VH-VL binders against Mucin-5B (MUC5B). Designs and how they scored, part 2

Target 1, 171 residues: Mucin-5B (MUC5B), of Gallus gallus (Chicken) (q98ui9r863to1033)
Amino acid sequence: GTCTVYGNGHYMSFDGEKFDFLGDCDYILAQDFCPNNMDAGTFRIVIQNNACGKSLSICSLKITLIFESSEIRLLEGRIQEIATDPGAEKNYKVDLRGGYIVIETTQGMSFMWDQKTTVVVHVTPSFQGKVCGLCGDFDGRSRNDFTTRGQSVEMSIQEFGNSWKITSTCS

## First folded at step 1 (VH-VL)

Design f10 (framework fv_fezakinumab)
Fold by ESMFold2-Fast, scan of step 1:
Structure f10 (fold): chain C 171 residues (1-171), chain A 121 residues (1-121), chain B 111 residues (1-111)
Amino acid sequence: as target 1 above (171 residues)
Amino acid sequence: QVQLVQSGAEVKKPGASVKVSCKASGYTFTDYYMHWVRQAPGQGLEWVGWINPNSGGTFYAQKFRGRVTMTRDTSISTAYMELSRLRSDDTAVYYCATEYGDYWGYYMDVWGRGTLVTVSS
Amino acid sequence: QAVLTQPPSVSGAPGQRVTISCTGSSSNIGAGYDVHWYQQLPGTAPKLLIYGNSNRPSGVPDRFSGSKSGTSASLAITGLQAEDEADYYCQSYDSSLYGYVFGGGTQLTVL
């Protein structure tokens, strides 16, 4: 499945549901550290809006990808990798394709960023029902894409988005 | 105001372990990396490692691997550094420092006052 | 040895300008990682002086400035004052070490 973020807060979930959400916090876009996943988690993607200097206009996204042995911070076309265990074999690769920075894991998650506001996340069918976040739970049913962190199904976009915020990061 | 308060000075014998604490206040403890940096008397700054207080993930400089362990307790906003199998040349002031700030640049904004660890026979 | 190279000492008279260099390599400063500077007064903890190559934290006078070019960075201090007598350290990140790296430090003496 494919989840897409584009422009100023426009989303398409893994199950194809489209919605608009604006927030001023850090948000979990997609992860498999979820109650619906009985296996150990392998990734977490956090997004934040990045203003142009002191402008309140969104120039790009600031993105953090968290893996078992590393973190990758992406901002303004820069890639900064932090390894927690450099002796471990890398379970991802970084490439540049068609203007996108592409990060692919060996577990079947692919991330693409145009270095501005467009993010595309691909997960293999093996992740069906195992992911959560703003991208939804990838269960093949769009009605369930607005599942909050507490696993209740909410149809309010604001309540759904708010449930995936990292509260400590709010202004 | 952002502050890091460290535990008091320690005197240890060679072969012992020491555990230094660093209590954070005035900011969200889990939002920023916490570093440990040491300085032997009359010498320069030497980076020991970091802990991500959110995930509990750690990374240590090669020189200290196998001897250092970093942990944290999010309920009391406190980070810990334990150094084992102490040698006389581990005598140093040990600082904690956080990456507090809005700039995404891998730097240490706020520093604790340091904990003097003396290893002497 | 330190990964980043600084001169061990520099000196100047009050009112003069001094520059402290910080030389790295392709895996740190040359890879695009920012350079940060710390001031350590005798008997105190280091204090952030410059971050992100050229930015000053609140409370740092504008006579302190930073710059970066290629694999090197510089800290410039104009209008030198007696209170500036301290050790100065540069710091960056090294992608080959997966770690934070410091310069060896520069002792500034105000004559």
Scores: ipSAE 0.006, ipTM 0.505, lowest interface PAE 12.5, mean pLDDT 82

Design f13 (framework fv_fezakinumab)
Fold by ESMFold2-Fast, scan of step 1:
Structure f13 (fold): chain C 171 residues (1-171), chain A 122 residues (1-122), chain B 111 residues (1-111)
Amino acid sequence: as target 1 above (171 residues)
Amino acid sequence: QVQLVQSGAEVKKPGASVKVSCKASGYTFTEYYMHWVRQAPGQGLEWVGWINPNSGGTFYAQKFRGRVTMTRDTSISTAYMELSRLRSDDTAVYYCARGYSYGDWEYYFDYWGRGTLVTVSS
Amino acid sequence: QAVLTQPPSVSGAPGQRVTISCTGSSSNIGAYYDVHWYQQLPGTAPKLLIYGNSNRPSGVPDRFSGSKSGTSASLAITGLQAEDEADYYCQSYDSSLSGSVFGGGTQLTVL
């Protein structure tokens, strides 16, 4: 399944549901650290509003990818890799292809970023029903894509988006 | 390897202030938040707050707001925690700990200093 | 007081299995925030034992494992050894406090 972020605040979930959401906070875009996943979590992707500099007409997203032994920070068109366990081997690779930064894990998650506002997250079928966040739960039912962090199915896009916010990052 | 070296034990009177230091080595100091956690004798762990060494930005647990100040000096890779208006119940071992962030507020602590005992007594 | 509830003590004999519970509420573990575990040997600083509910840092034996369900988490120790005698703390994030929160700690005694 594929989840995309277009421009600023336009989403297509893993189950194909399209929605528009803008918030004032940092949000969990996709992760498998979820109550519906009995296996150990392998990734978390946080998407953040990037404050544009003065006179900028284009803003890039601030994105953090978190893995077991590493963290990748994406900001202002740049990439920063941090080894959180310096003794462990990496379980991902980073490539630059066709203007995109591409990050692929050995567990079947792929992330692509155009260094601006377009993000693509792909997960293999083995993740079906094991992910959560703004990208939804990938269970083949678009009605469940609006599942909040508390496992309530909300029909309001605003309530859904706000359930995945990191409260202290709100303006 | 990653090391966090803290300053030595302090004995203070009620009403005084104490400043504890934590010198980091083995990694890029500005790339990880530094947290402070305390432990009163025979008691559990209590989170105090964090500092972002890159920006100097801080956030403190509500209980300590108005009494705690966190700072850093990037030229010597050292973080500081100052606690003022000390009370007897501030007697504790104060740890610095490196925070790994799952997002801005979802941290775990992968490396810890050995702790600084602060005793507050008259 | 501690925000997360742990039993104050647990005991086992060498080679046995013990489990340590960590009970939270809807503002922390029940809000799907991850649980992390720390081991504190007598007279030492805490050491990271488990992060992200069930992940082990390099150097932590596989006889230590973590799990999470609903508003609670647990740490399991199999093949118990004398060197495991320590205090164990769970930690999560609490959205109502906007901060990291710890359990009260569990003292493990190896009989």
Scores: ipSAE 0.000, ipTM 0.477, lowest interface PAE 15.0, mean pLDDT 81

Design f14 (framework fv_fezakinumab)
Fold by ESMFold2-Fast, scan of step 1:
Structure f14 (fold): chain C 171 residues (1-171), chain A 122 residues (1-122), chain B 111 residues (1-111)
Amino acid sequence: as target 1 above (171 residues)
Amino acid sequence: QVQLVQSGAEVKKPGASVKVSCKASGYTFTGYYMHWVRQAPGQGLEWVGWINPDSGYTFYAQKFRGRVTMTRDTSISTAYMELSRLRSDDTAVYYCAREFYDSSGYTWFDPWGRGTLVTVSS
Amino acid sequence: QAVLTQPPSVSGAPGQRVTISCTGSSSNIGAGYDVHWYQQLPGTAPKLLIYDNSNRPSGVPDRFSGSKSGTSASLAITGLQAEDEADYYCQSYDSSLSGYVFGGGTQLTVL
């Protein structure tokens, strides 16, 4: 499954559902730290829209990827790798390909960022039903992509988006 | 006209701290990242780090982590770089520079401040 | 040592062409990161000369041009003039250092 963020707040979930959402908080884009995952979680991707000021014509996304032993922060063409558990082995690799920063894990998650506003997250079929966030559940049913953090299926895009916000980050 | 005006030269003893300021004018201060770059006498340019003046978020080059602190005051459109536990090899001109964006989203450093000479000597 | 390699000096006579190289590695220029060039006149701050490999900002004459190929970039200056005497620095981003990197600088002397 592939989840895509593009332009100013346009989304396509792992199950192919399209929606538009803009918020002023940090949001969980995709993770496998989900109630329905029987295994330990392996990644969390947090997305934040930049308040870029009146003079900028393009606002880029702030993105944080959180792994067990490392954190990667992405901001306007920059990458910052932080070891949160010094001495642990990395489970990912970073490359730049065709204008994208590409991060691939050994567990089957791939992340691509065009250093602006386009993000592509790919997960292998082994992640079916094990992911949650703005990118949805990846269970083959587009109608449940609007599952809130409380696991209620909501059809309101604004309520769905707000259920994945990190409240302490709101302006 | 877009300008970055830096504080005047400083002379410090080893072990002291120095705080350099960079006052922005002619653009929206919180709309663009601010970088700090230093240059030792007769040497090349060395990147120190950046600050997002809007959020206050910072990132420092590994060499300076634990000794450098970048802050800003949005009420006066001023960015600061403080370097502690100074050594003689910290003697350099310290520049601030704005990271600018074009319509295609590419970024580069423009303009640069005129630099602040920090001399560390006993 | 600088992460990007430039020749320490280059020289030419008025009206001639000079080229300044900037050599990187697989973690910076070779990874696809853009190269920018700055001109530093004696006693002044650096000024943007070329951005995103080959683009000129307003006010920079077309005698200055940039290019990038593989792990290297080049700055070409044609029709050399006395006022071109300066230090020239290339800059890119390095993914392994998670930061911006500069070349060691090239001093251009117009004979």
Scores: ipSAE 0.007, ipTM 0.515, lowest interface PAE 14.1, mean pLDDT 81

Design i02 (framework fv_imvotamab_arm2)
Fold by ESMFold2-Fast, scan of step 1:
Structure i02 (fold): chain C 171 residues (1-171), chain A 119 residues (1-119), chain B 112 residues (1-112)
Amino acid sequence: as target 1 above (171 residues)
Amino acid sequence: EVQLVQSGAEVKKPGESLKISCKGSGYSFTDYWIGWVRQMPGKGLEWMGIIYPGDSDTRYSPSFQGQVTISADKSITTAYLQWSSLKASDTAMYYCARLYEYGDYFDYWGQGTLVTVSS
Amino acid sequence: DIVMTQTPLSSPVTLGQPASISCRSSQSLVYSDGNTYLSWLQQRPGQPPRLLIYKISNRFSGVPDRFSGSGAGTDFTLKISRVEAEDVGVYYCMQATQYPLTFGGGTKVEIK
């Protein structure tokens, strides 16, 4: 399944549900550290849309990818790789393809960033029902894409988005 | 420290073109929006439009869309407001002002450029 | 467009007395992020506007303590606790909650 973020807060979930959401915190875009996944988690993608929630703002995306032994920070068109466990093997590769930074894991997640505001996350079918975040749960049913962190299905896009906020990052 | 310095007063005839300027100093010019505000004689303030010099993203008030062109040259830290053909109704004081992106307020203002358009 | 309406003062203000300036918006200025993008500007005769207050009640750098802002939703007030001679001018409220940016019509503060 493919999840896309484009422009200023436009989303398409892994199950094809489209919505618009802007907030002023860091948000979990996609991860497999989820209650619906009985296996150990392998990735977490955090997206930041700080104070871009008004009609005249230009959004500058800050993106952090967190893996078992590494962290990748994407900010202002640049990439920074941090080894959180320098002795461990990397489970990912970084490549440049046609203006995109591409990050692929050995577990079947790929991430693409145009160094601006477009983000594409792809996960293999083995992740079906094992992911959560703004990108949804990839269970093949769009009704479940607005599942909050507490596993409740919310009708409000704002309530759904805010359920994935990292509270300590809010301004 | 932060300053916006505008070009001098202009006296023009209807149908003439005009380009006025607003030069920023004392801050990172490409990190703030520059807005243009009109004040007709004895009247209040009207927002015309705004530009982000870092990428030239420009947004206009509906009342001024197609009436003026806003541009910027980041190499000389200068924003511009331009008319292809002036009208008598363009007679006004024109201010540039810096807009803080995250608070969305005009924090520093230029001294103004008086434009007089008469036959 | 959001329409900003300011009420004229009933009479000139005596030096040292307080003044209150009212601003009303045609719809709520609370944005979806919970912030209210309402600011106040001062324009002295023959001078450019000057920022006094932003986001309802936050005083801009260098602005004297005698200026304060308050309000919520659609009704906002700028207060001058003791009017001084240099406070003569026109005061404008401005909203940036919704595009296009709009200003109030201005409230003139005059001294006898």
Scores: ipSAE 0.000, ipTM 0.475, lowest interface PAE 15.9, mean pLDDT 82

Design i05 (framework fv_imvotamab_arm2)
Fold by ESMFold2-Fast, scan of step 1:
Structure i05 (fold): chain C 171 residues (1-171), chain A 120 residues (1-120), chain B 112 residues (1-112)
Amino acid sequence: as target 1 above (171 residues)
Amino acid sequence: EVQLVQSGAEVKKPGESLKISCKGSGYSFTSYWIGWVRQMPGKGLEWMGIIYPGDSDTRYSPSFQGQVTISADKSITTAYLQWSSLKASDTAMYYCARDYLEWSYAFDIWGQGTLVTVSS
Amino acid sequence: DIVMTQTPLSSPVTLGQPASISCRSSQSLVYSDGNTYLSWLQQRPGQPPRLLIYKISNRFSGVPDRFSGSGAGTDFTLKISRVEAEDVGVYYCMQATEFPYTFGGGTKVEIK
């Protein structure tokens, strides 16, 4: 499945749900450190909007990818690789392809960033039902008569977004 | 490590109130629904209702609407099933079970059951 | 409400032989998302129910591969390829396509 972030706070989830969300905190975009995953987690992707000058427009995304033994920080086209366990073998690789920074794990997650506001996350089918974050369904609990509730939940996009904020990072 | 632990057996008289509990551990309690299922002695399973502890959204079976109250306290990761006035016909084993409606895991983890006996 | 009908009521079986249980629903169990929310549960004597199979044919974690599910629409089957002593119990089909969830009447698997 594919999740896309683009433009000024536009999202398309792994299930094709589209929504708009802007926030001032760090937010979990996608991860498999989730209660619906019976296996050990392998990745977490955190995003934060980076403002452009004096306006409320987003110039770029600030992105942190967290793995078992490593952390990658991305901002304004720069890549910082940090070993959280310096003796451990890396489970990912970093490439530059066609203007995108591409990060691929051995566990089946692929991340692409255009160094601005576009992020694409791919996960193999083995991750179905095992991921959570902004890339998850807006109303993932609603298969049995919650279609009407789905519309109500969309009116509370701020509550959905806030459920994925990292509170310690808010101003 | 994921488990639901229910309160112990109850022996009550008709007209008495009762509240039984189901405590979740080893998972994110607010990320799953908790359902309640009745099994009368020697009979099959009956779905009573379901609650999402994250916001207390609750759905009842039509046959149990107004007969029981389902609630949850997320601060202690516990769901409840309550009667204001018990009847002899409420004598049964009551199970709680975890559900993730979105994905496909209907009742993947079950509590051990609470036996409720109502007799004079 | 969707009515779930199970046959047979009881299934005496010789150890090592196969067993087959049928479940029929009064209407299609296909949800609007294209999935069919038909599950099979096992209840051993004196124990709570356990999930065996979900979405017709998917075996839940830890369930032996001798258990298999099949079917579509309104007609579903649970098969045990080689019945073992530990398989004694009551088996229930369940639909979670719409509220209220409903269960089949159960099939008792016992050893001859």
Scores: ipSAE 0.000, ipTM 0.472, lowest interface PAE 16.3, mean pLDDT 81

Design i07 (framework fv_imvotamab_arm2)
Fold by ESMFold2-Fast, scan of step 1:
Structure i07 (fold): chain C 171 residues (1-171), chain A 119 residues (1-119), chain B 112 residues (1-112)
Amino acid sequence: as target 1 above (171 residues)
Amino acid sequence: EVQLVQSGAEVKKPGESLKISCKGSGYSFTSYWIGWVRQMPGKGLEWMGIIYPGDSYTRYSPSFQGQVTISADKSITTAYLQWSSLKASDTAMYYCARSYGRYSWFDPWGQGTLVTVSS
Amino acid sequence: DIVMTQTPLSSPVTLGQPASISCRSSQSLVYSDGNTYLSWLQQRPGQPPRLLIYKISNRFSGVPDRFSGSGAGTDFTLKISRVEAEDVGVYYCMQATQYPLTFGGGTKVEIK
């Protein structure tokens, strides 16, 4: 499945649900560190809106990808790679294709960013039912794409989005 | 240096509450998991659960679900393990340990907190 | 839960001689990413556990090269090529492929 973020807070989940959400915190876009995943997690993607001149519209996204042995921070076309596991082999590759920064893992997760506001996340079918976040749970049922962090299906998009915020990052 | 420092030994009676701590230093506390492990006297290691301090996500071993609460306060880089009502069978050494990502390694380990529950 | 079985229960060994510890899992430890999340820990008397090896065969920082890990699937081995006095303690295998994380019962290494 594919999850897309585009423009001014527009989303399309892994199960094809479309919604709009804007927030001022860091948010979990997609991860497999989830209560619905019986296995331990392997990746976490965090997004934050980066405002133009810190006054009005969103100019770009700030993105952090967290893996087993490393963390990758993306902002304004910059790529910062931080190793966290001494001597571990990298389980991902970073490439530049057609203006996109592309990060592909050996676990079957692919990430693409246009260095502005468009993000595309692809996961292989092996992740079906094992992911959570703003991108949904990828279980083939659109009704539960608005699953909150507490595993409640919510009717409110605002409440759904806020359930995936990293509270300490809000101001 | 990277280290985890645990709170001191506790002697409690059955039915009492208890909260023990594990303080991290020398690293980005919110970027790593903290796991809790029990070792009963003369026995092996048992996994209790884990927390990601960056968002306070927790996951418990089924054997410990509902028996303990794991929490963290990132403002003071400290993780906690708490009992609402202790039992004599909770007498054990409790360790915390740091991990990253897929739990591929656990290092460092705290020095341990000995909890003794007796009448 | 994945059950981890260690043999032997105790391993008396002469200084300078090799020691070998076996660990068997009730299910394959190969994760969907192709990695095997099998670790070995050492616990010296009165001390907390110490990481020796992770992902089957990777020695953790500061661990002497006399320690080596091998194996695949469900059968794993920790070898100490020449046992030193400081190697006395209990050794545990641990799996992190499936939650809950589980440990072997431990193998006590002691000097004859």
Scores: ipSAE 0.000, ipTM 0.517, lowest interface PAE 14.6, mean pLDDT 83

Design i08 (framework fv_imvotamab_arm2)
Fold by ESMFold2-Fast, scan of step 1:
Structure i08 (fold): chain C 171 residues (1-171), chain A 124 residues (1-124), chain B 112 residues (1-112)
Amino acid sequence: as target 1 above (171 residues)
Amino acid sequence: EVQLVQSGAEVKKPGESLKISCKGSGYSFTDYWIGWVRQMPGKGLEWMGIIYPGDSDTRYSPSFQGQVTISADKSITTAYLQWSSLKASDTAMYYCARETYYYGSGSYDYFDYWGQGTLVTVSS
Amino acid sequence: DIVMTQTPLSSPVTLGQPASISCRSSQSLVHSDGNTYLSWLQQRPGQPPRLLIYKISNRFSGVPDRFSGSGAGTDFTLKISRVEAEDVGVYYCMQGTHWPYTFGGGTKVEIK
């Protein structure tokens, strides 16, 4: 399944649910460090909106990808790779493809970023029911895509988005 | 081994403040919710609220909203339940429990591991 | 709030015989995601509650197979196939489908 972030805070979840959300914190876009897969988690993708002047419009995204043995920080035209376990084999590769930064893991997660506001996350069917975050849970059902961090379905888009915030990052 | 260890019994007078604790060990403390459950003497179980220690997201049962404060300190893997002013009606056994949530077709809510309980007695 | 009704209030059983506890909810516990968030807890005298069963019929780690859960919608059953002395206690059903979470009133299992 595919999750897309585009334009001014527009989202399409792994199950095809569309919504709009803008926030002032760092947010978990997608991860497999979820209660049904916590011991076997392999990735976490965190996003932050970089606003244009005084508007709520987004100029770019700041993105952090966290893997088992490394971290990749994507910040305004820079790719910073940090080895959290320098001796370990990398489970991913980074490529530049037609204006996109492409990161692919050996576990079946692909990430693409246009260096601005468009992010595409693809996960293989093996991740069905194992992911969580703003991208939803990829369970083949759109009815519960607004599942909060506590895994309770919320009616409000604002409550849903805020449940995936990293509180210490809020201004 | 997952353990939740609660603070010892308390004897208080009406109007006094109190803060009781629940220390988690044997698991990633910031990856699970901690819930609080009240059991009044000779009565059944009542859910009070929950906290996610990773970001301190806290949710209360409507009947307990404004009556208590739930908090957590992830640096010492401890959750708290606090009263600003105790009433005789707060006399009860208080349990903390780890709440489990899952996503997708496997989604469910339940309490998997429980603390031993903290008896709070409020009398004059 | 969802009202959870347990019957019987008490269940005196002969050691080695079966026991059955019923739990009924005031409305369907089928969540919009298709799952039913009903669990069963055991509380032995002087002990904290212990999870027995979650999502109707799934036994928690370490729970003997003499405990089984069944049901759907609004009507649920916990069965103990052969009651042991250690099974004495109060049993509670709990729903997690609707906020706030609510518990049944409890069923006391005792040896006669």
Scores: ipSAE 0.000, ipTM 0.459, lowest interface PAE 18.1, mean pLDDT 81

Design i09 (framework fv_imvotamab_arm2)
Fold by ESMFold2-Fast, scan of step 1:
Structure i09 (fold): chain C 171 residues (1-171), chain A 120 residues (1-120), chain B 112 residues (1-112)
Amino acid sequence: as target 1 above (171 residues)
Amino acid sequence: EVQLVQSGAEVKKPGESLKISCKGSGYSFTSYWIGWVRQMPGKGLEWMGIIYPYDSDTRYSPSFQGQVTISADKSITTAYLQWSSLKASDTAMYYCARLDEYGYWYFDLWGQGTLVTVSS
Amino acid sequence: DIVMTQTPLSSPVTLGQPASISCRSSQSLVHSDGNTYLSWLQQRPGQPPRLLIYKISNRFSGVPDRFSGSGAGTDFTLKISRVEAEDVGVYYCMQATQYPLTFGGGTKVEIK
């Protein structure tokens, strides 16, 4: 399944649900550290949206990909790799294809960024039912696909989005 | 193997400083909060505080604010609990535990504990 | 702080019989997001705590189905349908709805 983020807080979940969300914290975009896969998690993708002063449009995206032995920070069109375990083998590859920075893991997750505001996350079918975050559960259903961190289904997009905030990062 | 391994037992005198450790392995250390929990001899569990190793954001229980320092070094996947001056009332078993911050707020992985004995 | 009160303090039970532990909070544990962040932990003698149940009723991985949780608002129950020898220990409820995180005082399950 494919999850897309584009400009001004536009989202399309792994199950095809579209929504708009703006916030000022860091948010879990997608991860596999979820209730049915906690000890076997392999990635976490964090997105930070910055409001543009008097405009409620997103001025920029900051994205952090967190892996077992590395972090990749994406900000202002740039990429920074940080080894959190310097001796460990990397489980991912970085490439530039068609104007996108592409990060592919050996576990079947790929991440693409246009160095601006477009982000695409693809996961193989093996992740069905094992992912969570703003990109939703990859469970084959899109209706009412606003599952919060606490696993309630919310009709309010604002409450859904805010449930995935990383509380330590809020201004 | 997903685990938290704590430093060994300590025997100290009142007024001495102490720093104990909690090393995570087998998971993404920076993706989870690490909490510290005290258990005094024969008593129940008390939450002391938590730290997010990615940025060292630390939150203390009001009862422990100013009494201890929690820190982490993500380059060696280790969290720490430190006292500048120990008291006899600090005698307890200290556990570190992994907390899932993404909204479920439960401790799913526990260290084996570090026994701290403070006596004259 | 939210105060968590457990009853009974001690529960002697015959092997194979059920056991029930109550946990009561001084205020509602329903978070503003609609969820209730109540969990149950087991501590066997000389061992660290072990997660049994999270969000009232969800069994953690590897926890036997004889353990079940229920409740809402301020009143919660942990049930063991058929107590086994390995279930001896102290059981704690914990709330994470409001800072600071707080634990119940514990209930000791022992074989009669």
Scores: ipSAE 0.000, ipTM 0.490, lowest interface PAE 14.4, mean pLDDT 82

